# Designs tried in a protein design chat: VH-VL binders against q9hk44. Part 15

Target 1, 202 residues: q9hk44
Amino acid sequence: MNSRIMFIGGVPGVGKTSISGYIARNTDIDIVLSSDYLREFLRPFAPQESHLETSVYDAWKFYGDMSDDNIIRGYLDQARPIMGGINRVIARALANGEDLIIESLYFVPDMMDEMVLKNAFLAYVYIDDPDLHRSRLEDRINYTHRNSPGSRLAAHLKEYRTIMDYSMDMARGRGIGLYSTDDYALARQRLLDDFRKFVDRR

## First folded at step 4 (VH-VL; framework fv_utomilumab)

Design b8
Fold by ESMFold2-Fast, scan of step 4:
Structure b8 (fold): chain C 202 residues (1-202), chain A 122 residues (1-122), chain B 108 residues (1-108)
Amino acid sequence: as target 1 above (202 residues)
Amino acid sequence: EVQLVQSGAEVKKPGESLRISCKGSGYSFTSYWISWVRQMPGKGLEWMGKIDPSDSYTNYSPSFQGQVTISADKSISTAYLQWSSLKASDTAMYYCARHEGYSFGYEDFDYWGQGTLVTVSS
Amino acid sequence: SYELTQPPSVSVSPGQTASITCSGDKLGDKYAHWYQQKPGQSPVLVIYQDSKRPSGIPERFSGSNSGNTATLTISGTQAMDEADYYCQAWDSSTAHVVFGGGTKLTVL
């Protein structure tokens, strides 16, 4: 059998962690990796110019005033080593016939090998309604992260939505599916159905 | 049954405008992308571009960017290919074809229209 | 820009195996799709995702894709298989579809 690999992108508050767990349970995939922990593992060894010691929503500060361009520059600096690691992890799972789900804030298909893109299911999860997104950020501790300060994340909604818009545009241009979690139950069912179709199509 | 039905043959003069159509039926029109493919007389297939009818997002081949406009009206399940000013070199068979777009490399065209022959001569 | 190269023609005797190649840089890292086109007709998808057959396509059609070359193989070739064959792939660098130049298959 071929490996079943899913790489799910999304910013905080869109439900990517919960949806990843749902997919794992419904496909009997035992390993779900979060880029949050991959980032922490990588941080002591990453180049200083990646600025992984700084929160992604503050990384624009290395480039001057807050702007969409500077937010994306800071995001891409952090994404580069993380995406390199994710690419290698997926390649290993494919080589070994292992199943794997990775959920990640960092989602840059242009930084991935074509062999990985060909053999892994990539999906981007988003929230269209910014007010709903803010509410989900404020409430996220009740669902997936016990000790996370939701109000702190909600204060950075602008930065997260800039990253989201950039990621969606890149995904769309490359034939990667977009899944709106404004209706969470519908989104996770669509994603599960599409992943199953992808696996069956290989 | 899935069908893509294209508009009839056109005979035009250089400088004239033209819009041809591709109507989908037997499936959820907004669930598939529509691509346009040109075939010049006696030549091979050339991909021109595609549209997602759900939001009218377009992606063009570099060779056709600025030369044509691709659009869609999802209320009548129809995609369009349009020229503002035709050239003799636009003489060709034009095909529409559908594909799913939820994964990398899924541009396999499972259904094609019958083609619209466009002849541009003085 | 990314290009796919096919031989312009292939000739085979009835009942023999025809092989049509499609070459491109690291094509095996991409999906290759194949279309059959008969004179005056629209193209028909005969192989998708390197090796899969659509419903209704005879089992004598098969495909492979590795390294720099994708191959469409037609076993027990019949007169009805005479057609132009086109390969296709997605070019990730330009985000567009690329077709090969086509191969005319003659069954004599």
Scores: ipSAE 0.654, ipTM 0.841, lowest interface PAE 1.4, mean pLDDT 90

Design b9
Fold by ESMFold2-Fast, scan of step 4:
Structure b9 (fold): chain C 202 residues (1-202), chain A 122 residues (1-122), chain B 108 residues (1-108)
Amino acid sequence: as target 1 above (202 residues)
Amino acid sequence: EVQLVQSGAEVKKPGESLRISCKGSGYSFTSYWISWVRQMPGKGLEWMGKIDPSDSYTNYSPSFQGQVTISADKSISTAYLQWSSLKASDTAMYYCARHEGYSYGFEDFDYWGQGTLVTVSS
Amino acid sequence: SYELTQPPSVSVSPGQTASITCSGDKLGDKYAHWYQQKPGQSPVLVIYQDSKRPSGIPERFSGSNSGNTATLTISGTQAMDEADYYCQAWDSSTAHVVFGGGTKLTVL
């Protein structure tokens, strides 16, 4: 297959939108999809148990106390229909010889088809420093989200970092690369280099 | 020249502890995972587990989880395989091998150590 | 646990084509890699990612992988190709490397 497909995971504030744009520009990939819009599209049709009408940082409330286990349960409920959709979108791109970048908060390799894992470059973007992460969330309006106040998301840093830690552990176990954006310029260059090497190797 | 050089052959008794080593040279040690592979006398290859030397993250085969410990010291470009208490069934050739670990499908072992023969008998 | 099955032995005459198979559930949806091992030596990677040859591996070695079966093909087989051959895959669902049982290639 000649399709160049990248699936980038990361929680809000880690710079996944900006890094996706950088990669798209430097690889001449014209299609960049955000799971935010895929989620909105799926909302009217998703099963009620997925709780897609609820913010991911509130989904633990369906299970009781705000524990790491309940945060992940809520996240996985929402992830199932979205990951199903992403598998189909990537399969179509592969069948048609199309290039594609998808950036997503929802990143669950165990929910991905083997065909996708074989043919797409998967990467997880994170911020190691919690203080830097909070700062990046608060400054979100300076990057890509003009009418979505970063202070609201910063209040849910705990939930996002729980999802991040879970996602990183799963990615590590499946041989998926982790990219720290504590040094943003280094991270985006390393990710671009690794994506190019993946394409050349495949 | 890329090389993985393993420690020498070992003869041990059941119940003894042992640590064998695999030293990488000629490449960026933290850019590759190191896997350990067992080959019992006259038998095939069995993957035991692997380590990312950059942060010492380990992943074990279910058959070897709790049986061995894999570790690495990136300051001297060396990975280790350790037993707290050897059994006669641990008698085998042990290989280390490297692979790139930033993408699915890059688990091809392009370079192997020469092997360390471990014999466990009374 | 995911399992890869190989025939225990394959025999060919010099100059003939040898085919060594590796079977696993939906193996074509995974990458298959192949190793050659001669007595007393470490394994050598001969094919990676289904069909690619490392530098230094002769063109007579080729690979394919579709459905449930990956195949290592050695055309114009030479006496020096006599060895044990192992297939390998990564099982993403269990997050571990799996080897086939090995095939002894005899060139008679």
Scores: ipSAE 0.686, ipTM 0.857, lowest interface PAE 1.4, mean pLDDT 90

Design c1
Fold by ESMFold2-Fast, scan of step 4:
Structure c1 (fold): chain C 202 residues (1-202), chain A 120 residues (1-120), chain B 108 residues (1-108)
Amino acid sequence: as target 1 above (202 residues)
Amino acid sequence: EVQLVQSGAEVKKPGESLRISCKGSGYSFTSYWISWVRQMPGKGLEWMGKIDPSDSYTNYSPSFQGQVTISADKSISTAYLQWSSLKASDTAMYYCARHGRYYFEDFDYWGQGTLVTVSS
Amino acid sequence: SYELTQPPSVSVSPGQTASITCSGDKLGDKYAHWYQQKPGQSPVLVIYQDSKRPSGIPERFSGSNSGNTATLTISGTQAMDEADYYCQAWDSSTYYVVFGGGTKLTVL
């Protein structure tokens, strides 16, 4: 068989890590990579203009006032080197016949190589309900990120939802599947079914 | 069985409005995009645009942006193509076709076509 | 804008192999799909994702896609295969569906 590659996008709190684990377990894929750790690995080597030393929710500060446009500018600055790295990681997996799942806050199909777009299953996960999203971020802090840098994530819901809306619009215009995790169990099952269908059609 | 059934042939005069339809059956209508494709007499296929019936999100070819409106009513599994003011150059066969959720998917099912003739 | 180029016509004798090409910049980096259209009828999908056949399409239909050119091959061509054939891909820069101009296959 050919490589089974899944690239899942989503902002903090939408459940992309848990969904990735579920897909991995149910497809027997051994490698799941998080863009959080790819970002940390890149930080010592990334150009300063990428602003990877700054949290994505603060990156608008390099452009002036907190506006949707400035939030997206900051996001795209950070996305560029990370998406470059993701292209190479996926290309390696394809060349070697390896299976791979990548979950990422950074999801910019326009920055992806055509060979990657042709051979990888792309999906974007989101939460429709902003109150549910805030609640999921608060739960994440309490149970998984207490005493960690993530303690302020819920305070930056506006920035994350701006990035989410931008990413969803991009994905929708390009025919990439959107999966609401308002019903988490339903979303992960649909993603699994669609990924299997994608693999079977190749 | 999966079917896309289009409305019947239309004969119109320049300046008249028109809406034609494409009804899906035998599948989950909101799980597939619907595209509209024009074929002028004796010519090839031209993609006009598409709609996601789940939220009515549309994408248009630049050649057709502002010239037509694509819409859908998911409660009756029907997509529409509409002109506010027809021109003689709109004379063509119009097809609807479905494709899956991926940007590289094929058109696996097509409607039978709606012939639109615009003459004075 | 991205364009797909097909020869306007191809002629073969019954039983011979027909080859219909579709050319576009780096088309091999995209999926190519092929449709058959007979007079007065809707297009029918005959090949999807470069080389795959839908259920019900005869084994004599095959496809390939590499470099700048996708090819639809019909082996042992029959009179019933006489039709217009269209290739289709998507444009990664604009996210629009693109059709080739069509090829009229004559079997005589």
Scores: ipSAE 0.473, ipTM 0.791, lowest interface PAE 2.7, mean pLDDT 89

Design c10
Fold by ESMFold2-Fast, scan of step 4:
Structure c10 (fold): chain C 202 residues (1-202), chain A 120 residues (1-120), chain B 108 residues (1-108)
Amino acid sequence: as target 1 above (202 residues)
Amino acid sequence: EVQLVQSGAEVKKPGESLRISCKGSGYSFTSYWISWVRQMPGKGLEWMGKIDPSDSYTNYSPSFQGQVTISADKSISTAYLQWSSLKASDTAMYYCARLGRYFFDAFDIWGQGTLVTVSS
Amino acid sequence: SYELTQPPSVSVSPGQTASITCSGDKLGDKYAHWYQQKPGQSPVLVIYQDSKRPSGIPERFSGSNSGNTATLTISGTQAMDEADYYCQAWDSSTYYVVFGGGTKLTVL
């Protein structure tokens, strides 16, 4: 196909939104979708058992005590309807010859159509250093205002890093590229270059 | 010249241990996965598993998980395939091949193969 | 447990077109690659990503992939093309590589 589709995953604080904007500007792709807004759109219509009204970092509470397994169970509950929607959006873009970038906390290739996996560039963005990750989440507190979402998100670094580790293991096993934002400028340039190579190799 | 060079043929008895090697040259060894592929005499190709030499992450076919160990030493651009206890059914040609980072990549460079014969 | 099925053998006369098929559930939604293996030799990549030729592979080799079937086509088949041919795809659900059973091409 000639559609240029990028699906980029990452937890809060890793810079996936900023990188997506950079890619869009440098490729003249006009549509950038965030799973945050897709989640809000789906909330009125999602099954109750998906628990989309609950923050992803609290979804483990439906399964008992905090554990990596329960964090992932809660994450996957929320991921199912959102990934279903993402699959449909990408399939539409491919069918219509449209270009599209989607950035998402929810990144579960197992829930995507094979045709979508074949024709979309998938990438996962991460931060190796937990202290750097915490710092970047906390930057929202210092810069914007005292009631920023970043204040709340930094308190849940453990849950986000569990989701990140799970997502990276999945991406690695499938040959999906992993991009560290320890050097943000290098990461965004590598991702742009790799996306261009993907488009050219099709 | 991009190439993968494998160790020489082996003749072993059941119960013996063995490690064979695959050395890459002419390219950035850590930029590619190395896969191991088995071909039993007169049979087809079977993918065994792969390793990322940059961090030694491994991924095995269900049929081979627990049967073999894949490892790599990036300082000498070499990947390994190892058995703790060989069986007669392990008699086969073993190929290493490099695989790109994306799941749409193909095996573009193959080693010459290592023949392993296990007999009493 | 994703499976790729190939015919065990295909025969063709010199100069004729050989077609080797590879069937799998929704294979057209995956990339298919093709390898040629001559007796006593390593496999050689002849077609990658459904239809692309590596440097050094003759133009008479071509490929396609749609629906459930990928096809390797060899036009003007020569005696030197006699070999076993293997298709290969990546099963995205299990994180592993899958090979077809192989097709022996005989040029009579």
Scores: ipSAE 0.075, ipTM 0.656, lowest interface PAE 5.6, mean pLDDT 88

Design c11
Fold by ESMFold2-Fast, scan of step 4:
Structure c11 (fold): chain C 202 residues (1-202), chain A 120 residues (1-120), chain B 108 residues (1-108)
Amino acid sequence: as target 1 above (202 residues)
Amino acid sequence: EVQLVQSGAEVKKPGESLRISCKGSGYSFTSYWISWVRQMPGKGLEWMGKIDPSDSYTNYSPSFQGQVTISADKSISTAYLQWSSLKASDTAMYYCARLGRFYFDAFDIWGQGTLVTVSS
Amino acid sequence: SYELTQPPSVSVSPGQTASITCSGDKLGDKYAHWYQQKPGQSPVLVIYQDSKRPSGIPERFSGSNSGNTATLTISGTQAMDEADYYCQAWDSSTYYVVFGGGTKLTVL
């Protein structure tokens, strides 16, 4: 398999959509998929236990009071069918020799097939500064998401940062690259350089 | 000139504490994980755990969790392996090895090893 | 937990091709790395990412990894190749490093 596959994880507000576009332009990769659209496509077919009808920042409510553990439980319930779909999409791209970039809120290496882990470049993007993260969520409607109200998402910063911290801990232990978008231009260049090195090593 | 230099051989009694070291030179120390690997006399390699020197994040093998402590001081490019109370079964050669940041990287640089002998 | 199995020993005559296997569940879906260890010395990386050679490793060392088995191949085996060889992979569920039990290569 000669496919160039990138799987980028990150919570809302970290710039993963813009980074994905930058990488696509600089590598001539024509297909960029968002887990937001994969999630919507899967909703009619997903198991009821996944709670995909509920926003990820409200999914902890199925487990009782708000806690980091319950936030992660809700996130993992939703992640399971979405990660299953991502595995199948990447497997198809690999089988057909296709290049693909996927950007996703749902990033759970434990739910990824070994074929994906071996053949795709995995990266997680984050914002270290919580005040910067809040600011970028509030401003996002002006830059990337015209009808997605940033103030609503900023109200759920705690849930998103709990998911982010969990995802980063998982990525860190597994040798998956972590890219701080506090300096956006530096982050996207490092990610591009690392992706090129990964491709060259295969 | 990339090197990992380990502290010298140790002879200890059961119940004693010990800390051995692994100093990196010739590269950016915080750009690589440092792993510790045990080799008992005449036996194979056993991975004990690893540390990210940039923030001291650690990951241990279940067999070694609670048995040893891995730490690092990035200001002097040194990683440590520590026992609070040694046992005779800790007698082994201990290697440190650097590991790249990516999940597909291998151990490309190894220390010379520190022989730890625990006997009465 | 994830386990890698190697034969404990392999014997070859000088100039013959030595083949050392490493078996693990779906190992071909992981990267296999190989280390050479001579008596009293630290391990040395001889093959990484299934089939790649570090600078300074002779061309007679090669590797492959498919299905459940990774193989280290040493063509034209020399006396200096006598050593213990260890395969290594990552446990994908935990990202713990896993070593095989080692194979002692004897050259007559």
Scores: ipSAE 0.354, ipTM 0.755, lowest interface PAE 3.6, mean pLDDT 89

Design c12
Fold by ESMFold2-Fast, scan of step 4:
Structure c12 (fold): chain C 202 residues (1-202), chain A 120 residues (1-120), chain B 108 residues (1-108)
Amino acid sequence: as target 1 above (202 residues)
Amino acid sequence: EVQLVQSGAEVKKPGESLRISCKGSGYSFTSYWISWVRQMPGKGLEWMGKIDPSDSYTNYSPSFQGQVTISADKSISTAYLQWSSLKASDTAMYYCARLGKYYFDAFDIWGQGTLVTVSS
Amino acid sequence: SYELTQPPSVSVSPGQTASITCSGDKLGDKYAHWYQQKPGQSPVLVIYQDSKRPSGIPERFSGSNSGNTATLTISGTQAMDEADYYCQAWDSSTYYVVFGGGTKLTVL
């Protein structure tokens, strides 16, 4: 069989980390990479204009007032080196016949190599209900984010939802699957089923 | 049985409005995009645009942006293609076809086609 | 705008192998699909995702896609295979579906 590659996008609070772990366990894929750690690895080496020293929800401040355009500009500055790295990691896994799951806040189809678009199972997870999204950010329900206070992230719901809406628009037009986690159990099962179909080449 | 059934042939005069339909059956209508494809007499296939019936999101070919309107009513599993003012150059066979929601999917089910003739 | 180019016509003798090409910039990095259209009929999917056959399509139909060129191959060509063939790609970066101009296959 060829490499089984899954690249899942989503903003904080949507459950992408928990879903990635569920998929890994049910497919026996041993490597799960988080863009949070890729970002920290790149931080000492990234160009200053990428603003990786700044939280993504503050990156609009380099462009003036808070607007959807400035939020997206700040997000894309940070996304560029991270997405470049993700392209290279996926290319390596494909060349070597390795399985890989990547979960990432940074999910920009325009920055994905054509080889990634063709060979990786791409999925974007989102929360439709903003009140549910706020509740999930307020609770520290993510096993990998024990040191991050949920109330702090919830204060930046506007910035995260702007990034989410932008990412969904990009994904939708390109036929990349969108998965609402408003019903978390249904979403993770649907995503697993669709990934299996992709791996079996439908 | 999965099928797409299109409305019947139309004969129209330039300047008239027209709406043709494509009804899906035997599958979850909101789980697939519906595309419209034009074939002028003796010519090849031209993709016009697509709609996601789940939220009516549309995406048009640049050649057809502003020339036609694609819409859908998911409650009756029907997609539509509409002209506000027909031209003689709109004379063609129009196909609807379903497309899976992923960028790697193909048109696996096609409607029988609706012939539109614009003359006078 | 992305464009797919096909030869307008291909002729083969019965029982011979027909090859129909579809060319586009870096087409091998995209999925190519193939449709058969007989006079007065709707297109029928014969190959999807470069090389896969839908249920009901004879095994003599095969496909490949590499570099700039996708190829539909029909081995042991029969009179019933006479039709127009269209390639199609999904250019995700532009949100557009693109068809080739079509190839008329004649079996004589």
Scores: ipSAE 0.013, ipTM 0.557, lowest interface PAE 8.1, mean pLDDT 87

Design c13
Fold by ESMFold2-Fast, scan of step 4:
Parts: structure tokens; C-alpha cells; sequence
Structure c13 (fold): chain C 202 residues (1-202), chain A 120 residues (1-120), chain B 108 residues (1-108)
């Protein structure tokens, strides 16, 4: 049998981490990697121009005033080395017959290797309702991150939703599934069902 | 029975507008992409573009971007292919085909084709 | 742009095995699908996801895909198998569907 690999994209507040945990428990997959920790690991070794020492919601500042274009430019600078690392991690899992779930803010289909596009179940998670998204960011500490101040993240809703919209456009063009977490319980069940179907079809 | 039924053959002059249709039945129309495929007389299959009927998102081949418009009306399970100004080089058989929602899906159901002839 | 190349024609005798190839850069890293088209008819899916048969397609149809080449194999070829065969893949770099140029299979 081939490795069971799931690569989930999404911005903060969409429930990406909680969904990944749910899928892992229901599929008996022991390895769940977060791009948050991959970014921290990579920081000492990343090229200076990637600006990984800066929060993604501040990376537009290297390009001038806030605009959608500058937000995406900052995001893509950070995405490049992290996506390169994710390609390598997935290649290793495939070579070793290992199962793996990766959940990542950085989700750029144009930066994915062909082996990832063919062998990983790809999904992008989003929240359609901006007010619900803001609410989920404000309450983030209560759900998944006790020491990450939700009010600080909610102040950057504009940057996160710009990244989300860009990522959704890229994913959709390539037939990568989009899953709204406006109904969290429905979204996680649909993701689990679709992942199982993908695995069964290989 | 799952099927795609296309509108009938068309004979047109250069410069005329045209819209042809593709009606789905026997399945959830909004759960599948609809693609349009051109086949010129004696030639192979060319993918033109696709539409998601659930929200009318479209994706076009660069060769057809700006030359045709793909649209859909989910209330009547129908997709459309439209030309604002036909050319003789548009003479071809046009197929619609359904595609599952993921990049690993194939075209499992095809329409019967609509022959479009453009001549002066 | 990404291109799939097929031989324009393949000829076999009845009962012989026909092999139709489809070549593209790193095609084995993509999914290949195959369609049969008879004169005056719509294409019919005969192989999907490299090697899988839709319900109703005879077992004599099989497929493989590795490296740069996908292959459609028809064992015990019959006169009714005369048709044009098209391979198809997804070009992930452009988000576009790509068809091969087609192969005319003749059974003589």
C-alpha cells in the first residue's frame, strides 16, 4: 500500500489544527506536522529575503503600504522555503511508506512538487463568514492555543483573509477541494470521508 | 440515468453570435465541473475550459480565453458555451463533459456533441 | 505549455495485443486517463487514474503509467476496438486539462 498523506491548508482561526487532530485520531495516523513549528525550525537557516523572523501579517511592510499585492508578496516570500521543506518531508514519507498529516498556513499549489500533487490528499479549509472568522480568532486561546492572544490575531483579519482568498483561488483552479468550516462538525466529517475515498482509490 | 444532453446542430455565418447548451440530468449538477471540448473536423480533442455550476467559477485554456464565454444556470442544470462573433475557424464538433471535483478525476460522462458550421 | 505526445497510428492483427503510448514530461507523476472515440460518436472513458477500468469496460483493456510514458494495452484485440484513442492528464502548473493528439488503432 502507498503512504496515506494529507496536506491541509488554511489561515489562523479556521480550525485547521483541530481538524488535523480529528483526522489523525480517526485514521490512526501518528505524525501530524504544523507549519508553525516547521517555520520556527527553519528560521535560523532561512534566506534573509524570506523574512521568516517577521509575522506573516507584517511581511507586507517590506514592500511599502498595506495592499493585497504587498500582503501576498510577503506571504509568498515566507512560503517559498517552507513549501520547499514540505515537499521534502512528503517525499521522505512516501519513500519510507509513512503516513503523514501536514497542516499549514503556507499552501501554494504552484510551489508543490508533482509527486506531492499526485500522492497527497490536498484540501484547503476556510471560513466564509468574516464575523465568524473574527469571533474564532478572538476565542482561539480557548480552543487550541492558550498563550496565543486571540485579540492580537483578530486585529490582522484583513491580512489573513487576503491570504485565504488568494490560496482559495489557486486551489480551486487546480481542483483542490475547498471546505468551509462555518459548520465545523460537517467540515471535519466531509474531510475525513473524502480523505478515505482518496486513499481507497489509489 | 446520468446523462448530458446538448442542443442541436447550428449553421451560421461569420460575425454572428451563438450560444449552445448542455443539460445534465440524473445526478447532482452542482457536484461536478462541466468542461467544453472542441474537435475540429478530422482533428483531435482540445480542452476549452470548465465551470463550477455551484457558483459559476470558470477556468479557461489560454487558447480560448477571451474567444468564448462559458456559463451555467444551476436552477435548470444547464451549462452554456457562447461566441459573440463567430469565425470560419470555429467550425467544429463541441462536446460537454462532466468532471469530478478533484484533480484526479476523469471525464466519465460526455454529451452527444453539437456540430457548429460557420461558412459564408 | 505541457504537451502529451501519441503515435498517430497503430496497427495490429485480430487477437494480437495493441499498445498505445502517451509521452509527457514526468507523466508518471500525474494521473493518465484514456478515451476511446469511434467515428460519429462521443469519447468513452476506458481507463482512469492510470490503470482503473470503469464499469462495463472489458478486462482486455489495461493501463500503466511510469516515468515519462503512460501506456494503454488492449489484449486479444477485436475488430470492434478500431477507434481513435486519446490520453489525458492534468497540468498542475497551469491548472489545465491536456489531451494527447490521438492514436488511430486499425485492426486488420
Amino acid sequence: as target 1 above (202 residues)
Amino acid sequence: EVQLVQSGAEVKKPGESLRISCKGSGYSFTSYWISWVRQMPGKGLEWMGKIDPSDSYTNYSPSFQGQVTISADKSISTAYLQWSSLKASDTAMYYCARLGRYYFDAFDIWGQGTLVTVSS
Amino acid sequence: SYELTQPPSVSVSPGQTASITCSGDKLGDKYAHWYQQKPGQSPVLVIYQDSKRPSGIPERFSGSNSGNTATLTISGTQAMDEADYYCQAWDSSTAHVVFGGGTKLTVL
Scores: ipSAE 0.031, ipTM 0.615, lowest interface PAE 6.8, mean pLDDT 88

Design c14
Fold by ESMFold2-Fast, scan of step 4:
Structure c14 (fold): chain C 202 residues (1-202), chain A 120 residues (1-120), chain B 108 residues (1-108)
Amino acid sequence: as target 1 above (202 residues)
Amino acid sequence: EVQLVQSGAEVKKPGESLRISCKGSGYSFTSYWISWVRQMPGKGLEWMGKIDPSDSYTNYSPSFQGQVTISADKSISTAYLQWSSLKASDTAMYYCARHGRYYFEDFDYWGQGTLVTVSS
Amino acid sequence: SYELTQPPSVSVSPGQTASITCSGDKLGDKYAHWYQQKPGQSPVLVIYQDSKRPSGIPERFSGSNSGNTATLTISGTQAMDEADYYCQAWDSSTAHVVFGGGTKLTVL
């Protein structure tokens, strides 16, 4: 397998989309997929218990009161079909020698095939400072989401940071690199350098 | 250039505390994880746990969770392995080894080892 | 918990090819790394990521990994290659490092 595959995780506001574009431009990788569109494609066919018709920040409501446990339960329900799809997309790219970058809110290595984990570069992007995270969510221009105002996303900062903390703990436990975007320019350069090292060592 | 230098051999009695060290040099200490590996006399290699020196995050093998403490002081590029109360069964050679932040965890550089002898 | 199995010993004549195996469930879906340890010395990485040699490791060392078995191959084996050899993999479910039990290579 000579494919160059990156699977980058992160919650809204951390800059994973912008970083993915930067990596693609600097590595000449032509295909960048967003889990947002994979989720939309899966909606008509996903099991009802996945609750893909509900925003991820509302999925805890199926389990009672807001708690970290219920937020993660809702997140994992949605993650299951999406991660299954991501696993297959990456496996196809590996089998065909294709390069691919996937950026995703849904980042659950436990739901991925070992062969995929072996051959893809996984990375998780986060913002350490919650005030900075809120500010980046509120700045709609920076995130280019005209029909999803930043103030609405910022209202769900608690849910997103709970998902982020859970994802970081899982990534850290698995030796997956964590990249703070508190300094955005430094983070994207570090991620690019690490991806190149990963590819060069294969 | 890249070196991991460990503290010298120790002879201890059961119940005593001990801390051994592993000092990295010739590289960015916070850019790599450090693992501790035990080798009992005449036996194989056993992974004990690892630390990220940048934030002191630790991950332990289930067999060693609660038995030892792994820590690091990034200001002096040194990782530590510590026992609060030694047992005779802790007699072994202890290695530190460097590895990358990727999930393909090979150990590219090893310390020379610290022999710990615990006599009953 | 994930387990790697190696034969406890392998013997070869000088100049012949030595083959040391490491078996684990779907090990080919993981990276296998190999270490050489001589008496009184620290382990030395001889093969990483299934088949790659670190700088300074002789070309006679090679590796492969597929299915359930990783193999360390030493062609034209020399007396200086007598050592214990350990395979190692990473268990993705726990992010824990796993070593094989080791193989004593005798060149005689």
Scores: ipSAE 0.231, ipTM 0.713, lowest interface PAE 4.4, mean pLDDT 88

